# Ledger of designs, part 31: VH-VL binders against Uncharacterized protein 5

Target 1, 153 residues: Uncharacterized protein 5, of Haliotis asinina (Donkey's ear abalone) (Ass's ear abalone) (p86728)
Amino acid sequence: SNLQCKIAGGGELIPIRTPEYRAWVPLGEVGLNVSDSKVLIFAARSCFGAHILLQNNAEDFKNAVYEIVIGGMKNTRSGIRQCVGCKFDEWVKDKALNCRFFNYFWISWCGDEVWVGHGYRPPHNRILRYKYENQPVINAASVRSESDTYWAL
Below, E stands for the ipSAE of ESMFold2; O stands for the ipSAE of ESMFold2 at other seeds; V2 stands for 0.75 times the mean of E and O plus 0.25 times the DockQ between their complexes.

## First folded at step 18 (VH-VL; framework fv_livmoniplimab)

Design u4 (from t3 with light chain D28S T53S; at its last look DockQ between E and O 0.95; V2 from the best seeds 0.76)
Fold by ESMFold2, look of step 18:
Structure u4 (fold): chain C 153 residues (1-153), chain A 118 residues (1-118), chain B 107 residues (1-107)
Amino acid sequence: as target 1 above (153 residues)
Amino acid sequence: QVQLVQPGAEVRKPGASVKVSCKASGYTFTRYYIDWVRQAPGQGLEWMGRIDPSGGSTSYAQKFQGRVTMTADTSTSTVYVELSSLRSEDTAVYYCARDLQEYGMDVWGQGTLVTVSS
Amino acid sequence: DIQMTQSPSSLSASVGDRVTITCQASQSIWNYLNWYQQKPGQAPKILIYGASSLYEGVPSRFSGSGSGTSFTLTISSLEPEDAATYYCQQYDSFPYTFGQGTKVEIK
């Protein structure tokens, strides 16, 4: 893509299932290392509430994190926030997810902003952007979901 | 540690107003919603409303619309609920709670008993 | 407003018993249901969010289930410290509403 930053993943997509409201699944534990990357492209099949956490390290779930919520609130909103469960810093109305089909998304932390978009061709179809209050170092990511969700990463 | 601290008790006459404080500490005050929930003696929990401390935006339960005002002071990390035209039925413990939205109300103040005499 | 109805209003059980509390919503709230525990003289404490997800530090003997309009809180083996009043709460829409509570007492 024209982001000029490294995309996570080395080849074949990694399938993951997250049951509703389970513990975060660190992507490093399933073989996806984001520490040398600035862009994550993924697909999800879900009724609602796909959550992605960008982290300074894989064990940090409260400090230096950003939570991206795709299709939250019954698949009506997507947003970016600086802490788990806090107010969204940016959000849009967004019916992003589908119970029956995989839809693609991308997240970029290239440069001084977090961007989120639909599809697999960043920066096309960007729906959200947020400029950091303090420049973080993102070395890990984790996923969780409000409903039973299948991921391809 | 995340804390919400409230005064212990207030006493008022019917027809008066009361303003209850809730001081937050241990987290970035302006990033989280605060809810107010009350509980009459021997009764269940009743949600009164929510405030966004950063801009003062509020949502009130219809039952309290017109009598309740919620405010925030970001310089002291304190939210307030004010209830006017008090009646004996307003005698209750008033709780503030941090609202994590889809993750629930995770931290509660210990409550303020407001007694409306007669 | 979404009405939340708990049953039973109270129960008495022995240590080690399985305890089941139900909560009915007047319309579908999907899985947007929390459970709280309140002991006398204390603020409520969240146990479960999203109908079934345990909060950090909540003992695994607590579990939640359900979706739509019907929800259950289960204590698989009652302990003395579980004597409390339990409340369900919906967060599907404002105003947030609570069930009337279920008081659990130890025999």
Scores: ipSAE 0.698, ipTM 0.892, lowest interface PAE 1.3, mean pLDDT 91
Fold by ESMFold2 at other seeds, look of step 18:
Structure u4 (fold): chain C 153 residues (1-153), chain A 118 residues (1-118), chain B 107 residues (1-107)
Amino acid sequence: as target 1 above (153 residues)
Amino acid sequence: QVQLVQPGAEVRKPGASVKVSCKASGYTFTRYYIDWVRQAPGQGLEWMGRIDPSGGSTSYAQKFQGRVTMTADTSTSTVYVELSSLRSEDTAVYYCARDLQEYGMDVWGQGTLVTVSS
Amino acid sequence: DIQMTQSPSSLSASVGDRVTITCQASQSIWNYLNWYQQKPGQAPKILIYGASSLYEGVPSRFSGSGSGTSFTLTISSLEPEDAATYYCQQYDSFPYTFGQGTKVEIK
C-alpha cells in the first residue's frame, strides 16, 4: 500500500448484509480482525447511509469511538464524528454510494489522524481528515446502515 | 447519566420576552445538538429550532424567525431559548431535547410551562 | 414544510389488543421517521427511530414499519402502561414536523 501502516484483511473478501438501522455488526464476529491494522479497505452497495464504527473493543459503543458515515442523509454527505449520533467533526458533500453497484472506500487511523477516502488505493481520493483530540486505541470495528446494504470487506 | 434540567414555570404578559434555560449534564455538552420543542395546552408538539452549542449556530422554524433566539453557555453547559413579543398563543410547555440526528431526540428535559396572560 | 397526518386521532382498546397507528407524510421522507410516546404531565419519550428501529429499553411489543410516505406503529399486545399519546416525527428536512398525535386509552 502507499500508506506506511498495515491494511486489515488480505484474504478473500467477507460478504456482509446489513438491513436498515439494525444493531451494529462487529467485524471480528464475522472474521475480520482490525486490532493489528491501521487501514480498512472495503466495498459497499447501498442507496444511502453506510456507517462504520472504530472502537477500542467490540463492546464499546459509547467511549473512545469514531463513527464514519458514508453517503448519509439520502446519499448527500459523508463525515467523521467522535460519538454515535453526535455532531460531525468533519463532513463533506458526497454522493458516495450507489444502489446498484459496489463502490470502494478506505479508512485510515494510521498516524495522528483519521482519514476517509474513495477507491481502493489509500491515500488516493481522500475526502476527510480529522486529527485526534486524544490518542485512540482502535482494536475493533463494526458496521451498520440506514438502508439495506451489502458489504465486501 | 445524561440529563437535561429545566425550570418549572414562567409567567409573562403579552409583548414581553421570556428566556428559558436547559442545563445539560452527564455528557460532553458541545458535541451534541439541542432542539427546542413546544406544546400548547391540549395540543401537539411543535419543533422550534436547533442549536449547535459549540459556536452557537442555529436553525429556526420559519414561524419563529425574528422572534426566537437560541444561545448556549459552555461554561455552565446550559442552552437557552428566548422568545420575544409574546402572545397568548405562546402559552405552552417548552422542552429542550438532545438531538442525535438520524438516531432521534433521545433525552428530553421535563419542560417549562410558559404562561402568557394579561 | 412536510405535513404529517396521523390516524386515528384517538382510540380505545382493551389490554391484550393489537393497536395500529398510521402516519402519512405529504411527500417522501424515505425512512427518516421517529415515533414518540407521551404520557400526561411528562416529556415525550422516543420509541422508534429510522421508521423501524426500536430504542433501547423500549418493550418489544412496540414495532414500526413503512417508508416513503406511509408509516405504521404497532403495539402487538396492549398493556395498561401504554395509555398515552403517540407522535410521529419526520427528520428528512427542516423544519422537523410532528403528526397531530394519537391518544390511546384503555377500555
Scores: ipSAE 0.684, ipTM 0.884, lowest interface PAE 1.4, mean pLDDT 91
ESMFold2 (binder alone), look of step 18: mean pLDDT 95; pTM 0.957

Design u5 (from t3 with heavy chain T28E; at its last look DockQ between E and O 0.90; V2 from the best seeds 0.75)
Fold by ESMFold2, look of step 18:
Structure u5 (fold): chain C 153 residues (1-153), chain A 118 residues (1-118), chain B 107 residues (1-107)
Amino acid sequence: as target 1 above (153 residues)
Amino acid sequence: QVQLVQPGAEVRKPGASVKVSCKASGYEFTRYYIDWVRQAPGQGLEWMGRIDPSGGSTSYAQKFQGRVTMTADTSTSTVYVELSSLRSEDTAVYYCARDLQEYGMDVWGQGTLVTVSS
Amino acid sequence: DIQMTQSPSSLSASVGDRVTITCQASQDIWNYLNWYQQKPGQAPKILIYGASTLYEGVPSRFSGSGSGTSFTLTISSLEPEDAATYYCQQYDSFPYTFGQGTKVEIK
């Protein structure tokens, strides 16, 4: 049902660079508002470890969050977890990222599930799905990476 | 506040077993891995293994294969490490630590001194 | 297993000195390296993860650098409370392994 939910953005694509393991970059600070949106489509150029945090509030890094990891473990798997650094609730083998060119991804929190996929046309190429009880309202998102990463959002 | 609480000390004879507890509080116990790390007197740190408290699945360092068992009790939010066939070189402080994977081990217990003597 | 070798094993320095500690891995561990500080009678505390990123509450005089097989922890201006043993630790593959430690003492 991601097709029926609002997609974040819609203006000029926003370039972001995240150096290796620096502080989370709140997307609101760079002009991308995810409030009242349920789908995020983006591209990343990275060797490994692209991280996206979905947050109830931009200041919340512990509670009411979901962390999506794309190309973790040296670009060998992707997963969803309900806290920063905790056990993945769902993961798949996934060589998702490329050091030399951008690949597209999408994340949906439409309805009562979190979905993740490749490409720019959700729900095509969905790779992850997990249903969480009592999902928090998501009003913010942040990005970070294990390796030097270029984003287009 | 996230805490891991361990007993202070245990004494055992060679050939015996010891089971060290680590009680977690202040967070969702089953959502995070717990690692065990030991430190012999005057020596460095040695990783023993990791447990997933929700399913009980484990990864052990090969050095301890056959002698180590890690378990979890979700009703008490407690993990355990049991080491059997104790030798004098097993004398060490045994730490539990919450393992945030790519974010490191962020919270440690105060350690349990296990002494294997005589 | 991946062997982690720290240098020096110990050092003695004055308050205000710049201190550097190196850590060498026996194979490429990318940036999958942590640094911990341990004071006598205490559990280790994480300082740095991902080779270079300071943990919350760690003073900015600490920094980490390196990738591949060679890594450095730097204290830009030594403080009395920095007297401790420092450990590097790789998390590239199981078993996780630590360097032997570097004891830093204040003269």
Scores: ipSAE 0.726, ipTM 0.899, lowest interface PAE 1.1, mean pLDDT 91
Fold by ESMFold2 at other seeds, look of step 18:
Structure u5 (fold): chain C 153 residues (1-153), chain A 118 residues (1-118), chain B 107 residues (1-107)
Amino acid sequence: as target 1 above (153 residues)
Amino acid sequence: QVQLVQPGAEVRKPGASVKVSCKASGYEFTRYYIDWVRQAPGQGLEWMGRIDPSGGSTSYAQKFQGRVTMTADTSTSTVYVELSSLRSEDTAVYYCARDLQEYGMDVWGQGTLVTVSS
Amino acid sequence: DIQMTQSPSSLSASVGDRVTITCQASQDIWNYLNWYQQKPGQAPKILIYGASTLYEGVPSRFSGSGSGTSFTLTISSLEPEDAATYYCQQYDSFPYTFGQGTKVEIK
């Protein structure tokens, strides 16, 4: 990692399946701890709508959260927003996901910004950046999806 | 407790304008979209448009384009819909709703009955 | 605009009955479909988003299914408090549009 921040995990990738729009799956419950990390690298196989929530803790849906949406709106855009379901603070046109193949992504909250990119070598292929309005404390992450999605985390 | 509060009723004559308020509380007002939806007596729901309260940008249903104006006042956490050149068929309950996009319209105001009659 | 057509327009059923309401979209809206319940004199209340996902606090007797152009709301065992009008709504594109409503009455 060229970010000089710790990457979450470091063991065998953890497979997760999220059916359409189920409750958030806290990554800590499946054995992936992000509490001392600032970077998450993962893969997803999905038709559209992979959602990642960065949280103060796994039950925090109100304070100090960032929702990252990859391949939202029928796989046409990706974005960052500061609350579940609120306006996107940053977004780009992005056909990021593939129904048949895993694609890799990374998210960084290292320093004073949230970054999102494609691939497995941050900071390469960054597509989004957002500078914090207030300094978050991020100790957990959760996932959900708009379509049936397979994750490797 | 997220709330949207509207006045109960307003009466106007044909050809006039009406401006209906919707006061938000219990959440960060400028971070969420607000939609306006109306319902004529005994009829279904009709989406009128959406406003971004932070910058005031709007999207209107084509049917209302040219007659509708939506505005927001961030200092009072209030959005407004104004409908001009009123006709009797504009008689309806006008609802505001918080729009969570792919998560739906989660909180609705109680509605304002606008009656247009001679 | 995307037209949303509900069937039936109204129905009358007994407590305990299974109730099924359908919604047809005039074009593919993938799973971008919500269901709302409206009781007399009240604002609509969301039941389901994403065609099938139940909102917190909505009784488990409600369920939704479908994708593309055909969608279904099911009440597995009707309760007296379910007497209401139900609306589907697409959010695939502006303008958002609602079905005409299905009024559910108790026998």
Scores: ipSAE 0.677, ipTM 0.884, lowest interface PAE 1.3, mean pLDDT 91
ESMFold2 (binder alone), look of step 18: mean pLDDT 94; pTM 0.955

Design u6 (from t3 with heavy chain S54D G55S; at its last look DockQ between E and O 0.92; V2 from the best seeds 0.77)
Fold by ESMFold2, look of step 18:
Structure u6 (fold): chain C 153 residues (1-153), chain A 118 residues (1-118), chain B 107 residues (1-107)
Amino acid sequence: as target 1 above (153 residues)
Amino acid sequence: QVQLVQPGAEVRKPGASVKVSCKASGYTFTRYYIDWVRQAPGQGLEWMGRIDPDSGSTSYAQKFQGRVTMTADTSTSTVYVELSSLRSEDTAVYYCARDLQEYGMDVWGQGTLVTVSS
Amino acid sequence: DIQMTQSPSSLSASVGDRVTITCQASQDIWNYLNWYQQKPGQAPKILIYGASTLYEGVPSRFSGSGSGTSFTLTISSLEPEDAATYYCQQYDSFPYTFGQGTKVEIK
């Protein structure tokens, strides 16, 4: 099928470091605009707990649309939830992260579902899916981590 | 405004049971876990368990297993803890708290003083 | 169950003093530790999650550090309103457990 979904970015990767449990880092503030995009591809080097927040507005953490947690619970599970810190709507056992190496991931909100996968070739290696009733408006993303994390976005 | 509201006090005799309510407002009730934590007079905090208000699924601390029941009513956005076979050692303030998992218990009820006396 | 031991059990300090409170876990809990403040007659209030991250609205004179089994809460310059009991709490595994508390009083 022909792809209609735009991937965020499209140039050289942006390096970001998130120390353990610090404030959310809005990706727009470091030069990555996800507005009008439906797919985010990135890499992370981390021991555990890489968090990505998809937002309707970069300043909105109260009404955030989705929080994706990669390698949560000491790198044993990954999941999707519809608010910061709420219960997961979908989760899987997943040893996704590596302390020594960057691993690639992707997130898609294209179509009528949110998908999460490993690697840099969506939709390959999808590990999570969550179907929404009404297509959300996602104009921003932010990152945070439970452990010291290096990102390439 | 996110808040959890509890009744102020309950008095019971040994051997009875008590059911304490916690009414949530200002957020989507079914999306967040609720914990119950108690505190005996002059003592520290003791976690009793956690409930998923949507499914009713619970996790109890072992010392309360068999005596505690946590329930939720989604139509009124209210969770309950019921403790049976009360003894004087159960005299405590009983708190409900919203559990954000890796982000901690961010909002607490004001507490319900349960007094168990003969 | 994971046992959490706080030190000291109580202390008295003057306004402006630096106050430190320690919390020891009976096993490795990574950084899965919260700190709560409880003033007399009130519910606990979260100060810090993830061992070191201040909650929104918590004064910057509070800080947390540590990982593994040893953790510290610091008040860099004590204020009269900081008179309270402070609790650490692990969330690595159920049952969640709290330290015994540290009562901070103003001289």
Scores: ipSAE 0.721, ipTM 0.897, lowest interface PAE 1.1, mean pLDDT 91
Fold by ESMFold2 at other seeds, look of step 18:
Structure u6 (fold): chain C 153 residues (1-153), chain A 118 residues (1-118), chain B 107 residues (1-107)
Amino acid sequence: as target 1 above (153 residues)
Amino acid sequence: QVQLVQPGAEVRKPGASVKVSCKASGYTFTRYYIDWVRQAPGQGLEWMGRIDPDSGSTSYAQKFQGRVTMTADTSTSTVYVELSSLRSEDTAVYYCARDLQEYGMDVWGQGTLVTVSS
Amino acid sequence: DIQMTQSPSSLSASVGDRVTITCQASQDIWNYLNWYQQKPGQAPKILIYGASTLYEGVPSRFSGSGSGTSFTLTISSLEPEDAATYYCQQYDSFPYTFGQGTKVEIK
């Protein structure tokens, strides 16, 4: 890995299931704390629409956040945006997810950019990058999904 | 509070054009799409199109292509829809709405009644 | 364009009744469906996105279900303030399209 920043987790995988479009599941509530970390590596098995929210505050779902969407809109695109549901600041055509198998992904907020990639070896296979002026400190993360999704973190 | 504010009513003759404003407040105007939706008296809702207020990029329903223009003014946080060559069937309430994509249209203006008569 | 057809066009029910409204899409829209409520003289208000997820502040008596082409909005116990017209809306592809509406009246 070229990234020198701390990776969240690293023990036993934490299984999470998110049904279609449920409330955000804060990762801290299931035992994964991203405070003082700059990289999240995870796997998801999903037909489409895996969403990850990076948050300054675990209870804030609207301010000081980044929303990463992997395989959104019928598994056709992935993107980064500064607010839940706002327009994407960076996106790519991406058929990232699989209904029957887990695929790995990583997200980095190391430095002054947000990066997203496939696989479990950042920064390899980066698909997205965006620099935000005045980036908030990220202390929490949450997940949800557009379709029934199994996560391993 | 997130708000979208529109004028109450406009009256026009057939063949004229109308430009309806929608002023946004309480959020970062350039980060969110705005949609326009109209509703003829006693009828249902009809989506007209979407604008990216930052870039000015638009998507229009084909029914309105060639007659509709949506614009934005970031200095006043205002979007506009202009409909030309008006006909009596264009009489409707015209709503603007903030479009959160997969999270739906979460905030709506109160609507502008455009009446096309004579 | 994707046609959205609601049933019934109107209904009348008593406070406390279970109310069910259906919405049919002319093609597969997966779960990309919203429900809106519109009271007389007001703009529409979103209730549900993604076919089944309630917006914050929407009473839990509302629920949504379905995928593909067939969708349902349910009010488990009708309250007087629920008298309104309800619209489904697909966001699978442009142009976004709405059902024709279902008017719910008390009594």
Scores: ipSAE 0.715, ipTM 0.895, lowest interface PAE 1.2, mean pLDDT 91
ESMFold2 (binder alone), look of step 18: mean pLDDT 95; pTM 0.957

## First folded at step 19 (VH-VL; framework fv_livmoniplimab)

Design w1 (from u2 with heavy chain S54D G55S; at its last look DockQ between E and O 0.94; V2 from the best seeds 0.75)
Fold by ESMFold2, look of step 19:
Structure w1 (fold): chain C 153 residues (1-153), chain A 118 residues (1-118), chain B 107 residues (1-107)
Amino acid sequence: as target 1 above (153 residues)
Amino acid sequence: QVQLVQPGAEVRKPGASVKVSCKASGYTFTRYYIDWVRQAPGQGLEWMGRIDPDSGSTSYAQKFQGRVTMTADTSTSTVYVELSSLRSEDTAVYYCARDLQEYGMDVWGQGTLVTVSS
Amino acid sequence: DIQMTQSPSSLSASVGDRVTITCQASQDIWNYLNWYQQKPGQAPKILIYGASTLYEGVPSRFSGSGSGTSFTLTISSLEPEDAATYYCQQADSFPYTFGQGTKVEIK
């Protein structure tokens, strides 16, 4: 892998809670700026459905986005899709989340693909890979969840 | 503006087939699932199945398996449901709906009344 | 298939009343429960997804609660335009299934 790009937040973790299916939480609003970064490492404690949106800008929830779903559908699969709620372009069977413990994940948009993996040492343990149809400019990210979720971002 | 447009009505005899169209606009057609849901007069809603308009991949409710075919035409942004071996109890309004999965069915067509009468 | 049972089948209430509709699933559907409103001669419209999340543009007098097998839709203060049939729908597994509907009428 040539995953050599800047990691958002310099490794410092910011605690966030997202209740079930509430509004997207823009990471810039909680002090995590991804505009100069290509990799996001985070942890989540959740029963199911941790969602991360990669955005051209923080106000765009419809265009120029990638939605990453970790442990969707009752914690049975994870995937990458090019719009909120659309069909997954790539997905895998994945029991990624735990109701009682934080698990780590990483997302990379370095180079010409979106990658998703487990753990905190990208590119190790990559589970998903999607080559862009159109090279995006990602300047923002937001989070949301299907179940009550605690994040460390 | 996201919308799904259907014809208003179709009439058929028992034993025939009907093919109902649903034309999408205002979004990238091939990126979203479409569901078909029917409703007999005065009755509740009944899910028939889902289609991936890009691949043509389908999931049908078992009740309709063998009688239902869903297809899509990406050049016209249109999905279709075809129901064969029609009976009087197939008289219903047939809706298409955009399926956002865990986010629900967010946009519905206005429905097509299919009447099956002898 | 997952059976969805709504209560009551119909009700009649006055403008301003608090209206409560319940939905029971035959097995655990976690929070994969949606609510739809259907007015006569119209297509259904989504009100709530994920058991409790109000869809954008839906009036705040609507709310949802519950998880597992028992769910509730509440209209805090009934308005004339709320006369409609309300359906719960599970999105846990195929085939998706709907409750039989609850018809809400204004006295």
Scores: ipSAE 0.683, ipTM 0.887, lowest interface PAE 1.4, mean pLDDT 91
Fold by ESMFold2 at other seeds, look of step 19:
Structure w1 (fold): chain C 153 residues (1-153), chain A 118 residues (1-118), chain B 107 residues (1-107)
Amino acid sequence: as target 1 above (153 residues)
Amino acid sequence: QVQLVQPGAEVRKPGASVKVSCKASGYTFTRYYIDWVRQAPGQGLEWMGRIDPDSGSTSYAQKFQGRVTMTADTSTSTVYVELSSLRSEDTAVYYCARDLQEYGMDVWGQGTLVTVSS
Amino acid sequence: DIQMTQSPSSLSASVGDRVTITCQASQDIWNYLNWYQQKPGQAPKILIYGASTLYEGVPSRFSGSGSGTSFTLTISSLEPEDAATYYCQQADSFPYTFGQGTKVEIK
């Protein structure tokens, strides 16, 4: 079954490059507004450590945020945590990224959970889920990476 | 303000134990790891271990296995490191630090000087 | 355990000098390398994480580079307040380990 929530974007894919450990790139600043959406589908080409932050607003890095790490820990695991740099609430072993090729991923905050999956057809290939303790208000997203990463959003 | 506050000093005799506290404030205590790092006089920094203050799960450096215990009290937002069977070489400043993993240890306590003297 | 070796162990330099400190890891730690500054009587303070990324509020005269096993911290133009001991630290695997430190003194 397909998710019934709105997918962010709908125009041409937006290319972004994040050099290793540079400042977060707010997606709204590059033309992708997630405030009316509950699902983000994207591709990344990276050796390791693709990070996505779901935020109440683009300036909030401490409250009402979820950091999703894809291919963290040298491309050995992916996870969901409720703050930047804090412990993971959910994680799995996952060699998600490829240095030479784009791989596709999706994130959903539709309903009462955050889901993360591989591919471009949510909810197929879900690898992570986290049930909210308190329903967040997500109006922004940002990206950064541990290694030099190319994104298509 | 994110802060980690420690007592200034502790004195013990060889063979005793010491329990050093670290009180956190200004952030959600149970969501972040805390590390303990010590520094002998005139020496470098030595990582002792990490605690998840929510679950109590710990990882210790092998050198301290069997002598170190780290605990947390969520009601007071306080972590503790306890060293047993103290020796003179355990004389050091003991720091707690908030561990942001790939983002480094961003906030440090000011340290507790533990002196082990006969 | 991953051994971290810093060079030099100490140095003395003048205000305005370029200072370079090297850190060598005994095995590949990718870019999981942090740098800390410690002034006498104070706790360490993070300067750099991920080998090259400055922490908020760290002056831009500090920079870091390297990957794999060899890393450098550079102060492009030494200031009086930079007199301190500098430590590298690997965050690749437990136990986390620090270099032995590099004491930087102003002449």
Scores: ipSAE 0.689, ipTM 0.893, lowest interface PAE 1.4, mean pLDDT 91
ESMFold2 (binder alone), look of step 19: mean pLDDT 94; pTM 0.957

